# Miniprotein binders against CRAL-TRIO domain-containing protein C365.01: the designs that were tried, part 4

Target 1, 355 residues: CRAL-TRIO domain-containing protein C365.01, of Schizosaccharomyces pombe (q9uuc2)
Amino acid sequence: MADIPADRKKIVQEGWSRLFSDIEQPSYIQKFPSQESLYVSFFEQCAFDDFDLTLLRFLKARKFVVTDSSDMLANAIVWRQQANLRSIMVRGENGLNQNFVKASMYFIWGQDKKGRAIVFLNLHNFIPPKNTKDMEELKALILYAMENARLFLDSEQNAAKGVLGLVDLTYFSRKNIDLDFARVFAETFQNYYPEILGQALIVGSGFRMALFEGVWSIGKYFLDPEVRSKVTFCKPAQVSGYVDSKYIPLSMHGQFDETKLYERAPPETAGIGKPENYEELDKEYVDAAKEFIRLTREWIYAAGKPQEAEIEEKRKAFKYECKKLWRKGVALRPPNIYQRLGLIDANGHVDWSKA

## First folded at step 2 (miniprotein)

Design fb11 (from fb1 with Y5L F7L R9E H37E F46L V48L Y77L)
Fold by ESMFold2-Fast, scan of step 2:
Structure fb11 (fold): chain B 355 residues (1-355), chain A 81 residues (1-81)
Amino acid sequence: as target 1 above (355 residues)
Amino acid sequence: SMKVLVLIEIEADDPEKARELAEKIAEIARRHGVEVEVLTDEGAILILIAGDEEAVKKAVEEIRELLEKYGAKYEILIVED
């Protein structure tokens, strides 16, 4: 598994100590239906890539202030349970509002010149929710999208930091504007999915760009300064500096036609996933979470002591087993469109040669 | 320098009023020596005004008075200052 940068080891240990203290508080535990569900949520939040890399993302988001960072992670673990992320992922694409799925508000494909996965954001397909039910169903689609985007952040498959967001303004209009929704999305993204965005390109010109700039004059205040610094405005002709023509949208005279990918994708025929299929896996997740906590406490205690190297090696091997176990959960999900297209295998590994 | 975006909502069945408003706004901007770009899409007129900060402020205030007189629905957004 990935090694912790030498200059970050102490702060990672302090982060885990604080988090373990937080999750053992009765006031924290009572926020979950059961103590087992707390450990499942912890495992699903942290094991997808590497436990320490997950903590480092939260540490970076809070400028390496241990208390703020660990509290943020503890809140994210609670939020996963309260937002019903497990249910969303278990049910899969067919569990979502199919009108929102068919609208094609986003698509993930290919890599930019720095090796970051490209997330195409089709704002022109966004229709503001007209009631509370629509809002909740749209949130479910977005959370489904964010959870699948985590598969593209696997550090062992791609050393690049985060994803490249590509916002194509070619067809953007006033009908696609909802500042209340933008605020909710910004808060959710910043609080629960830190450090996944490497850079965002807002691509347009003329009327469409002027309209977006007007909206951005207000919307930028929903974003943390660090997130704002990752946003780049550019004209269509400048996109070739960031991505190869193969991945530039047809609207910008490139070669990327995502409609062909939708047409080529096999239909999702596995149906809606069932919660009972995860009962045995959840027991393994609970046991793994508890063992990771135990090994991490031993690792912290061993700092500077003769047994430190032995415990570090055992902990690294166990993190590897946890990642394999987490992938079993991905394999139980109904196949997402990227798995159906062959870009991602059944266990959630990205095959960049397919894009 | 300063840039301001004026977004005006128009009724789909009143294109003559929309054109008249756009022309009057362009005239106001020209009199104040600021750059003006008028863009039209269905349901909206977007006017980008750019130039010296004081000149832009004077043009924007006169444009606001015109829009209030016409009962137009509008938003004024500061894009750059």
Scores: ipSAE 0.068, ipTM 0.517, lowest interface PAE 5.0, mean pLDDT 86

Design fb12 (from fb1 with Y5I F7Y R9V H37T L39E F46I V48Y)
Fold by ESMFold2-Fast, scan of step 2:
Structure fb12 (fold): chain B 355 residues (1-355), chain A 81 residues (1-81)
Amino acid sequence: as target 1 above (355 residues)
Amino acid sequence: SMKVIVYIVIEADDPEKARELAEKIAEIARRHGVEVTVETDEGAIIIYIAGDEEAVKKAVEEIRELLEKYGAKYEIYIVED
């Protein structure tokens, strides 16, 4: 949904005003290679969906405290640069450690009964790395996964508030436990990807559920109470109350054979992207970011004035053009597995009829 | 008084050694007056201990001494409830 709830308009305006003040600070600008790269990072953070809906996710995560919310978003924009997200996405899946890619630690497929995309987590395929190089390569895979999950949050295609996370404990064992990694992952997820999780199902029974409950007794304290409240434990038989059997993995007695995804769409066929292919697009991103900021400041100034409606309409139309422009960047990326399987088109639009 | 929950995960390649360890750990926990549940899987023992902080601490320390004596590989997860 492209519309700001009427009761949230003022706080969204306050949020943008604070954010623009923060990103104009010399100390903030100095964290980027150039002012242009700051605008590119800002655009890539916010334009994938409606700009205001992106800000609203940060506002909700900080209980609508404007200062905390805007600072959180400013930090996320900086973090994208520091984590090298642009480079990861430009290079694509073939830029990642293929042993980690082929381990099938996760996949995204289908919708739950509330229309949320499902992110399946196969924890039994997660073996914690013991050295720095492997840990950094695993982090790159996880960031690649999180960024691709944002394609399923497109409010024009999926009006749902977030995704359904489904943790399959069928083969979960002690070898899959790393509480330090879980803490770092939890911090990254809640600080930089707020409100993308609608609900998480921890699915298992017997010994494997008991083992996970032990880990959860500590791990739950790494999560904000709001995030923790979204976690539901259930038995495999109860999953059908949330997800149609068509999308439930074979390992959980459903109909979906997720083990064949990479066989049908091998990563080696995708190629590797080149940064130089983005030079023209980056200029368009910078120009669009600057125009959005200008229009947003004009919108804030026009509040309660005769020209308010006219400016609001122009701003809404421009946000839509920005989303289309952001999608041109997706089209330049090497095709991810969902694009190769036909679930997502070249511009990153999800076609649920293909699931 | 503060209640504490502890999960102990022990790797055990030998089913006979696993059973022996599980029995001794259950005895230690009961002696200290804490709640204990022990489950075994192929290659692992999962122990749940719950009770008052001081009692749990004493039980866990004695269990750790036992596990070190046996050369067992283990991890302890502690939560304050």
Scores: ipSAE 0.000, ipTM 0.275, lowest interface PAE 10.6, mean pLDDT 85

Design fb13 (from fb1 with K3E R9E E35Y L39E A50V)
Fold by ESMFold2-Fast, scan of step 2:
Structure fb13 (fold): chain B 355 residues (1-355), chain A 81 residues (1-81)
Amino acid sequence: as target 1 above (355 residues)
Amino acid sequence: SMEVYVFIEIEADDPEKARELAEKIAEIARRHGVYVHVETDEGAIFIVIVGDEEAVKKAVEEIRELLEKYGAKYEIYIVED
């Protein structure tokens, strides 16, 4: 698995020590239907990437203040359960509001020049929610999108450790503005998916850029300063400095035919991820989470001692096994659009040669 | 008082006329104490006005009169907090 940066080892150990203390508190455990549910949520939160790199995202988001970082991660673990993320992913694309899916508000394709997966945000297709039901259904789409985006954030495959967000303002209008929704989205993204964004390009000119800049003057305050600093405004002609034309959509005068992403009906999901499959998976997730915690405590205790290197190697090997187990869970999900198009395999591995 | 955002797009086929209109519009906005951002792109003028609701409304009314006198084609969009 990926190595922890040498200068970050001690703070990673402190972060885990604090988090383990927090999740063992009766007040924390009581937030879950069972202790097993807690370990499942912990595993799903952390095992999509290297455990330590996942913790480092939370540490960085809170400026390496251990208590704040560990609280943030503990809250994310609780939130996954409360937001019913498992249910959303088990139901797949067919469980979403198809009007929102067909609007093509976003897609993920290709890599930028730094090797980051590109998330294209089609704000002109954004449909502001008009009632509570619409808001909940739009949230479900976003959570589905963010969980699938995590498949592109595997540090072993994507060295840049983040995505490039690209907002095309070509057809952006006042009808696409909802500051209340923008606030909710910003809060969810920052609290539960920290350090996922490497950079965001806001691409436009003239009236539509001026319109966006106006709403941005309010909306930017919904974002943490660190997230805000990642936002770059640029003209369409400047996009080629960031992204090869091969990956730029046809609608932006590039070579990628983005219409392929939403032309196919969702596949039948019969036979994928039966209840008994998830029961067995959850048992394996619980066992793996407990073993990771045990090995990590041994690793912390061994710091500066003769057995440190031996325990460190054993822990590294176990993190690799956890990654494989996490991908077994991906294989139980209904295939997402990227899997249907061959960019991602059944176990969630990205094949960039297909992009 | 609530802040209001107003977005104005003006089509101008003459670059000299566009520059003159942009300058006059910015002057009107500043006289009414509202923030104004003006951008000219390929002969079109794009304006963002931000400020107090009452002041913005007065500025927009005066700007509309100016644009109509010049025979300019324009659209105005209004966003509240």
Scores: ipSAE 0.013, ipTM 0.327, lowest interface PAE 8.0, mean pLDDT 85

Design fb14 (from fb1 with H37W L39V V48T Y77E V79T)
Fold by ESMFold2-Fast, scan of step 2:
Structure fb14 (fold): chain B 355 residues (1-355), chain A 81 residues (1-81)
Amino acid sequence: as target 1 above (355 residues)
Amino acid sequence: SMKVYVFIRIEADDPEKARELAEKIAEIARRHGVEVWVVTDEGAIFITIAGDEEAVKKAVEEIRELLEKYGAKYEIEITED
């Protein structure tokens, strides 16, 4: 597992101490259907990557103010339950509105020159929903997409910091503009998916770029200053400075036929996943979450004491076991498009040779 | 009459001058009976104009005269849809 930077150990310990105090409050526990569902949500939030690196993303997002950072993580754990993330992931792609899936509003393909997975955003395929039901179904697709993007953030396999977002304005028009949706989207990802974005390229020229710049002059106020600093505007020809042509879409004069991604994928044949298939796994997630909390408290208490090194080693080994258990849970889900294309193998390894 | 859309981007280094210029452009659009959306921010003015072809043409010509008078740097894109 990845090591905590030495100069960050104390603040990570303070962060966990605060978080554990927060999640043990009766007022917090009452927000979940059961205490077991709280532990499942905690495990799902943190075990996808190294637990401590996950906490560090929240610490960095709140400028290393422990109380703000830990409260943010506690809120994210509650939000996962309230947003029905577990249900969305269990049901899989076939549980989503297929018209939205087929619209190809986004895809993840290839890596940039810094080793970051590329998330392509096709804004021209976003037509703002006109009713509440369709809006909720679009939100489910977006949450499904964000959860699957986390599979490309595994620090053990890729040392890259976050993803590269690439916004293609080639066919962007006024009909793709919804400032209320943009605000809600920005708030959701800043609050619940901190430090996922390494850099964003807004790619375009001419009147489509001018139209987007008009929207951006308002929309940038929905973003924290640190997020805004990650945004770069550029022309299609400049993309090759960031990404090898193999992974650049044909629309930007690269080699990747982005229009055929969903056509090339093997069909999803497992159908809609069922919650009952996860009952035994959820018990293991609860037990693992409790043990991680116990070991982490022991680690914090041992700071500066003779037993510190022994407890630290035991905790590190347990974090590895948690990661294996989390991967077991991912394997029970209906396979996503990247797994079906062979880009993510059965062990969770990303194989860019398949791209 | 076919509906025409015009997109204008204007470089504006002075925020107060940009605000004044944006107000004048909106007044020109109103006088010619075309729809106008003006956004001013950090060194640029972004404008979208929409309406009947003849009305849009007259509004754009007067806007161009204003921009030339101010010595402004600008780009204009026109589309029909």
Scores: ipSAE 0.000, ipTM 0.249, lowest interface PAE 11.7, mean pLDDT 84

Design fb15 (from fb1 with H37E L39T F46T E75I Y77W V79I)
Fold by ESMFold2-Fast, scan of step 2:
Structure fb15 (fold): chain B 355 residues (1-355), chain A 81 residues (1-81)
Amino acid sequence: as target 1 above (355 residues)
Amino acid sequence: SMKVYVFIRIEADDPEKARELAEKIAEIARRHGVEVEVTTDEGAITIVIAGDEEAVKKAVEEIRELLEKYGAKYIIWIIED
């Protein structure tokens, strides 16, 4: 398990202390159907990688202002419940609008030269929905995509700093423009998925790049300055500086043909997991969340005391057990396309030798 | 000569007014011999103009005068290729 940087230990402790205070407020608790559902949501939000690294992502997003950071995380925990993320993930790909799935608006495959997973964004396959129902179904696809992207953020492997977004503008047109949707997406991404983007390459030239730059002149104001600083505009020929030809799209004269991956992907046939399995998982998540909170409080109160090192070691070991338990939850979901293609195992671990 | 692109986004209050405004803008672009792409949706008009710097600037100036006459809320962004 990754160690907390020594210069960040105190602020991490302050962040947890504030968060625990926030989630114990009656006004906060009442936002959940039960106290158990609050602990489940907390566990699902924080345990996927490392609890402290998750908190650090929120701290960094709010410039290490503890109150702002902890409030942001508390809001994300509530949002998971309100957005029905569990339902989306339990139903899997077959629960999504299949026309949107088949449109191939995005794909995750391979690593860049810095070891970051590559998220390919095919904006030309995005046709803005005309009604509320279709818009909500598209939002579900995007949330499903973002949740699966979390599987590529394993701090114990190669310490990859987020993902590389690659936006291919080769076929981009005015039909793909929806500034209201872009605002909602930007707000959702930066509020609930902070610091998962390492860098974004906007790749294009000529008229299509100019069209996107026009949209960006307005859209950039939807993004925090730190997120904006991660966006790089470049020509197709410059992509080879970031990504090996093996992973550069065919549209940019590379070797990556995502259509072959879609064609090779077996259909999802497992279906929704048994309700009793999720009932048992939720009980384990509740118990683990409570134990993490207890150990973290002991860790905070042991600061500068003889027992500090012993408690830190127990807490580190328990964080590792929580990550394993979170991965057990991934195994209960219907297999996503990356699992079906063999890039990710049943427990959500990425096998980079397959890409 | 320099090829220039201009992005214009205009708020619109109804579909009929938006369509009329879009048609007038497209006509201005045609008169100046520049490429024009106009998208009209409920509540907004998006325009992309492309061509030679001199022609584009003349078209934009006339479009700006039109938008001011209509009291339109708009953003104009000039991109040099």
Scores: ipSAE 0.006, ipTM 0.289, lowest interface PAE 9.9, mean pLDDT 85

Design fb16 (from fb1 with F7M R9E H37D F46M V48L)
Fold by ESMFold2-Fast, scan of step 2:
Structure fb16 (fold): chain B 355 residues (1-355), chain A 81 residues (1-81)
Amino acid sequence: as target 1 above (355 residues)
Amino acid sequence: SMKVYVMIEIEADDPEKARELAEKIAEIARRHGVEVDVLTDEGAIMILIAGDEEAVKKAVEEIRELLEKYGAKYEIYIVED
């Protein structure tokens, strides 16, 4: 509970109360293959960081309107199951379209001056999907990317400030434009991964910037106002105000060449994890999810009562154990590129000294 | 005062006709006192126009008429800076 502001305690409790009520409805449960799969999806959504900080991201995204925020989180939990996120992560990088992977449309490396992980978006490498199959395979890549980005949001390491998106417009051209995909991406990002973005830098000048600004005049309406407010347009020379030169792309006269990271990384050679290991993990996730719900209800009931401090301490300890348990799931997945490069360990913990 | 950027992308099925069209577009832009740059990319000719709002609007309207007369396939993007 150390990371939860005192003035946000009551609204966090209200958020959980509404969510628990909603997920126990037969109409909600029927959206899952089983009640166990509902608890697994809930645990995977919320336990990657502190449960309450995860809820706070949804609360903040909906201006602290409890009903809107809790509905958003409930929808995200259902969406994880319907989008087959577990399957994507279990298959790993080798399960993706290798042409899309090799294009290097994105990469995560280093930190900005505020300690936020940098997500490089190489739009000039974007390959618009030509058919339904391409679209689904591109979506799988993006979902794989967003799930791995969650590993860089550990509140224990850097105060949950989100990521810095850096859009490099060097070499951006008309053939990299797909407004239909941009809409799908924007909807997915803001609906299911709220408050992950701390700031986005759109970096360019001249013709390439004018081209992007034209697209942005339409595309900005796909974004919620709170997401839009985080976007900053700047010239290459201004990036040094945000990022040390060692992490500024070569195209902007810095020292970082992200295009070579995939070539230098050891290939993914790990096979798909054993199904029995995931069966055991899912049982642990179900039990942990149920216990979290029970402890949280006790916490809500104890508000203003003599036993409040005792329940809060017990709940805090259990949230910490849940975060550790969630990380066991990461260890069962094929190692992602950041693990293969040594930036992230087998359990998904980032070692910033390696960046 | 307010600088406006316009990008026009034209499909280049016939390089000779596309070059002629690009030259006419550049001349229209110059007559209206706006800046113009012509860029060639794979399969298309791209024209960047920059200037004040009123001058750009007049240039774009005349250019649109020219493109329609030639039956060209084109897209126009307008950015207010």
Scores: ipSAE 0.014, ipTM 0.309, lowest interface PAE 7.6, mean pLDDT 84

Design fb17 (from fb1 with K3E R9E H37E A44E K73E)
Fold by ESMFold2-Fast, scan of step 2:
Structure fb17 (fold): chain B 355 residues (1-355), chain A 81 residues (1-81)
Amino acid sequence: as target 1 above (355 residues)
Amino acid sequence: SMEVYVFIEIEADDPEKARELAEKIAEIARRHGVEVEVLTDEGEIFIVIAGDEEAVKKAVEEIRELLEKYGAEYEIYIVED
């Protein structure tokens, strides 16, 4: 499993100590339907890559201020329940509004020159919500997208530690603008998915770029300074500095044809997933979460003591087992389009040779 | 000739005044033959104008006169393509 950077061990231990204290408070526990659902949410939040790397993303997002970082992570764990994120992932693509799915507002494919997965953001396909129901259904699609993007963040396979967002403005128009949605998206992304974005390229020229710059004059204030610093505006000709022509969209005179991927994808035939299929796995998630917490407390207590090395090795082995267990949960989900195309296997492993 | 893009950000007292200003600005743009996109958000108006340099200059001058007459707070950014 992933090793904690030597200079970060103490702050990681402090982070866990604070988080465990916070999640044991009665006021926190009562925000969940059951204590078991709290442990499931904790496990799903933290085990996707590596528990310590997940905590480090929150630590980095809050400038390594332990109290702020732990509060942010505790809030993310609660938010997963409030947003019905588990239900969205269990139901899968067929549980979403199919008009929003078919619009192709995003697609993930290939890697940039730094090895980051490319998330194509097709803003010209964005359908602003007309009412509360549309807004909730669009949120469900976006959350489904962000959770699937986490599959491309495996630190053992992606040394760059984030994704490249590529915003193609070629066909962007006023019809694609919704500042209320932009605010909600920005808040959700920066509060609950810290350090997922490595860089965002806003690609365009002429009138369409000018239109976006006008919107950006407002929208940039929805983003914290750290997120804003990751945004780069460039012309289509400059994209080759970041991405090989194989992954530059046809609209920018590259070779990437997203439409052909949709045509090749086998149809989604698994149907809508059912919560009942996860009952046994949820028990394993609860047990694993409790054991991780116990081992982590022992690890913290063992700091500087003779048994430290033994406990560190046992904890590292257990984190590896947790990641394998988390991937069993991926296998229970209805296959996403990347799994149907063969880019991602049933357990969530990315095979970059298929891109 | 050179094509120019202009962004105008306007703060209006209320949504009704914002709508009135947006309509008048769009009319000015149409008369000068320049392309215009208008976005309104809670009393703020954001406008993007695009076209020939001379046409854009004339439209912007007339828009400035309108905004000054209205007493609106505004900022203008000019981008040459």
Scores: ipSAE 0.013, ipTM 0.327, lowest interface PAE 8.0, mean pLDDT 86

Design fb3 (from fb1 with R9L H37Y V48I)
Fold by ESMFold2-Fast, scan of step 2:
Structure fb3 (fold): chain B 355 residues (1-355), chain A 81 residues (1-81)
Amino acid sequence: as target 1 above (355 residues)
Amino acid sequence: SMKVYVFILIEADDPEKARELAEKIAEIARRHGVEVYVLTDEGAIFIIIAGDEEAVKKAVEEIRELLEKYGAKYEIYIVED
């Protein structure tokens, strides 16, 4: 959706006003290598979707309490810099630990019956790392995965709210349990990727479901109540109520075989991406971020005044240009597996006819 | 009273000892009036205890003594509702 719901306009304006105040404070700016890197981080956080819809995800996550919501977004912008998220995305798949990439811990493919992208979570392929180096490399893979999932959340292309997580417990065992990792993952996901999850299906039966329910009895407290409410436990036979057989895993007697997708995918030949390729684009990101802030302040000031409609139209057009500019950054990344399979184009647009 | 959940992860060196240990832990939990769920998988025992805070605390204290007596390697996670 390209437009803010009318009943949300005022709170969106209040959210931006507070965020702009926060990010212009010297104490906040000092958390970044430069003011330019702050604007790049801001742009990369917000421009992947409509800026206002991005803010609305943070507002919804904090029950429309403006101060909490805007602080959460400001923290996410800082976190992107501290987690070296740009570096992970610039380097691409070949910059990751290839043993973790090949383990197939997750895959994104197809849509559920509500039009939500399906994220298949293969927990049986998650073996908790024994040392610090491997743990940091696994975290980089997870961040790469979460960032690529944002390509499936463009509200203009996908009107469905969030993704459907499908957790296949068919081969789940004690070897896949790490409560400390689960806590860190849960904290990262809910703090920095709010309202990404539409629903999570925990699919299993018998002992494997009982084992996961045991983990969940502790793990659920790592999650905000709203996130917990999105979790549904079900048996394999019930999955057909959510997704077509084409997207039900083979382990559940459906037709989805991700191994054939890995086999079909052209190899990644671009190698590791380089930060130097982004220097010119980063200048455009900085300029666009500053212009968005200026136009948004003008929009807030014009509220209830005769010039409001004119300013809203100009701001809407500029947000559209920002999305196009953000997608130029996607095009500079080494192609991810979904782009190599043709599900996502070079600019990050999803073509569901390819799934 | 506050409802408390305790998750106990125990390394199982021997299936027979693991079974005995799990049965004794279940008996301790039952005596203290708390719920207990015991799961086993690939050399580990997972125990979930749930109930009233004071009852759970007493059960966990007795379980810790049992685990130490058996020389078991274990981790305990406590979550207050």
Scores: ipSAE 0.015, ipTM 0.341, lowest interface PAE 6.8, mean pLDDT 86

Design fb4 (from fb1 with R9I H37E F46Y V79E)
Fold by ESMFold2-Fast, scan of step 2:
Structure fb4 (fold): chain B 355 residues (1-355), chain A 81 residues (1-81)
Amino acid sequence: as target 1 above (355 residues)
Amino acid sequence: SMKVYVFIIIEADDPEKARELAEKIAEIARRHGVEVEVLTDEGAIYIVIAGDEEAVKKAVEEIRELLEKYGAKYEIYIEED
């Protein structure tokens, strides 16, 4: 969508007013090493897809209750800093536990019939953490995965506004069950990455499906009702209703073989991003965040006034520049596997013709 | 007014023992007026209990006593709404 839906303009304005009030509180600012780091975190959270579309994801997740939505977004912004997301992304794939990476617990490739990126969730490859170190390293992998999934959420190209999760239960077993991890994952996903999931297909039959249904009878209570409503259980034969055979896993008699993609992918050789490059970028992010806040306040003040249309156009143009600026940060990261395969360019733009 | 959810995983290598435990746990839950969902699978019993905090606490205490009596290996997770 090129613009905020007309019926959502007022609530978006109310959401920003509340958020700006929240982030300017001394108690909130104190949660960051500096005010600059707060603006950087704000920019990284919101600019990836468009500031207003990001706020709309949080508004939708809290049923358009402005106070709840804005507080949720404020919490996500501080959480990014506390979870060290920048550090995870700057270190890239080579900074992760390579045993977890090689297990292939997930892969993103292709589009479903609604134009949503497909996230293949290979639960049979899930390695439950055995100690605190393993848990932290597994969390880093999951956060790296979630941040890369954001690259596939360009709302200008994806009207469905989410990804399709495809959970292949063909080889799922009791050894892949960890309800404590499932709870932590569910809390992280729904609190900090709202409305990223368009639909989840739980695909299986027989014993494997029955086993997962048992786990789901417990695990569903970790999820908000709106997240639960996006989950669809189906048989392997029904997957063709959602995705083309090109993207149906080999286990279901389709053509998708992620192992060939791993074999084809060049190794990551760029290394860890240099801090000095991020210092310059961070200054641009801070300036852009401040200007966005200023323009948004002017936009809110201009509501119903003669200058409204002029301010809206200036703000829209500036949001586009912010999205481009956010992509400069992607270019500084070590290339992820999708960039190395050519599905995503250096700036994080998806080229679906390569899938 | 506030609901509490309790998730119990019981390891049970004996299918007959697993079935007996599941039945007794369901009886305890019904007696305390809490919601209960039980699934028995080879090697494990999965249980969800939901209801008022005090009722859930009493049900869980009695279930723990039962599980300890049987020498069962189990894990319990608690979540408040």
Scores: ipSAE 0.011, ipTM 0.283, lowest interface PAE 9.0, mean pLDDT 85

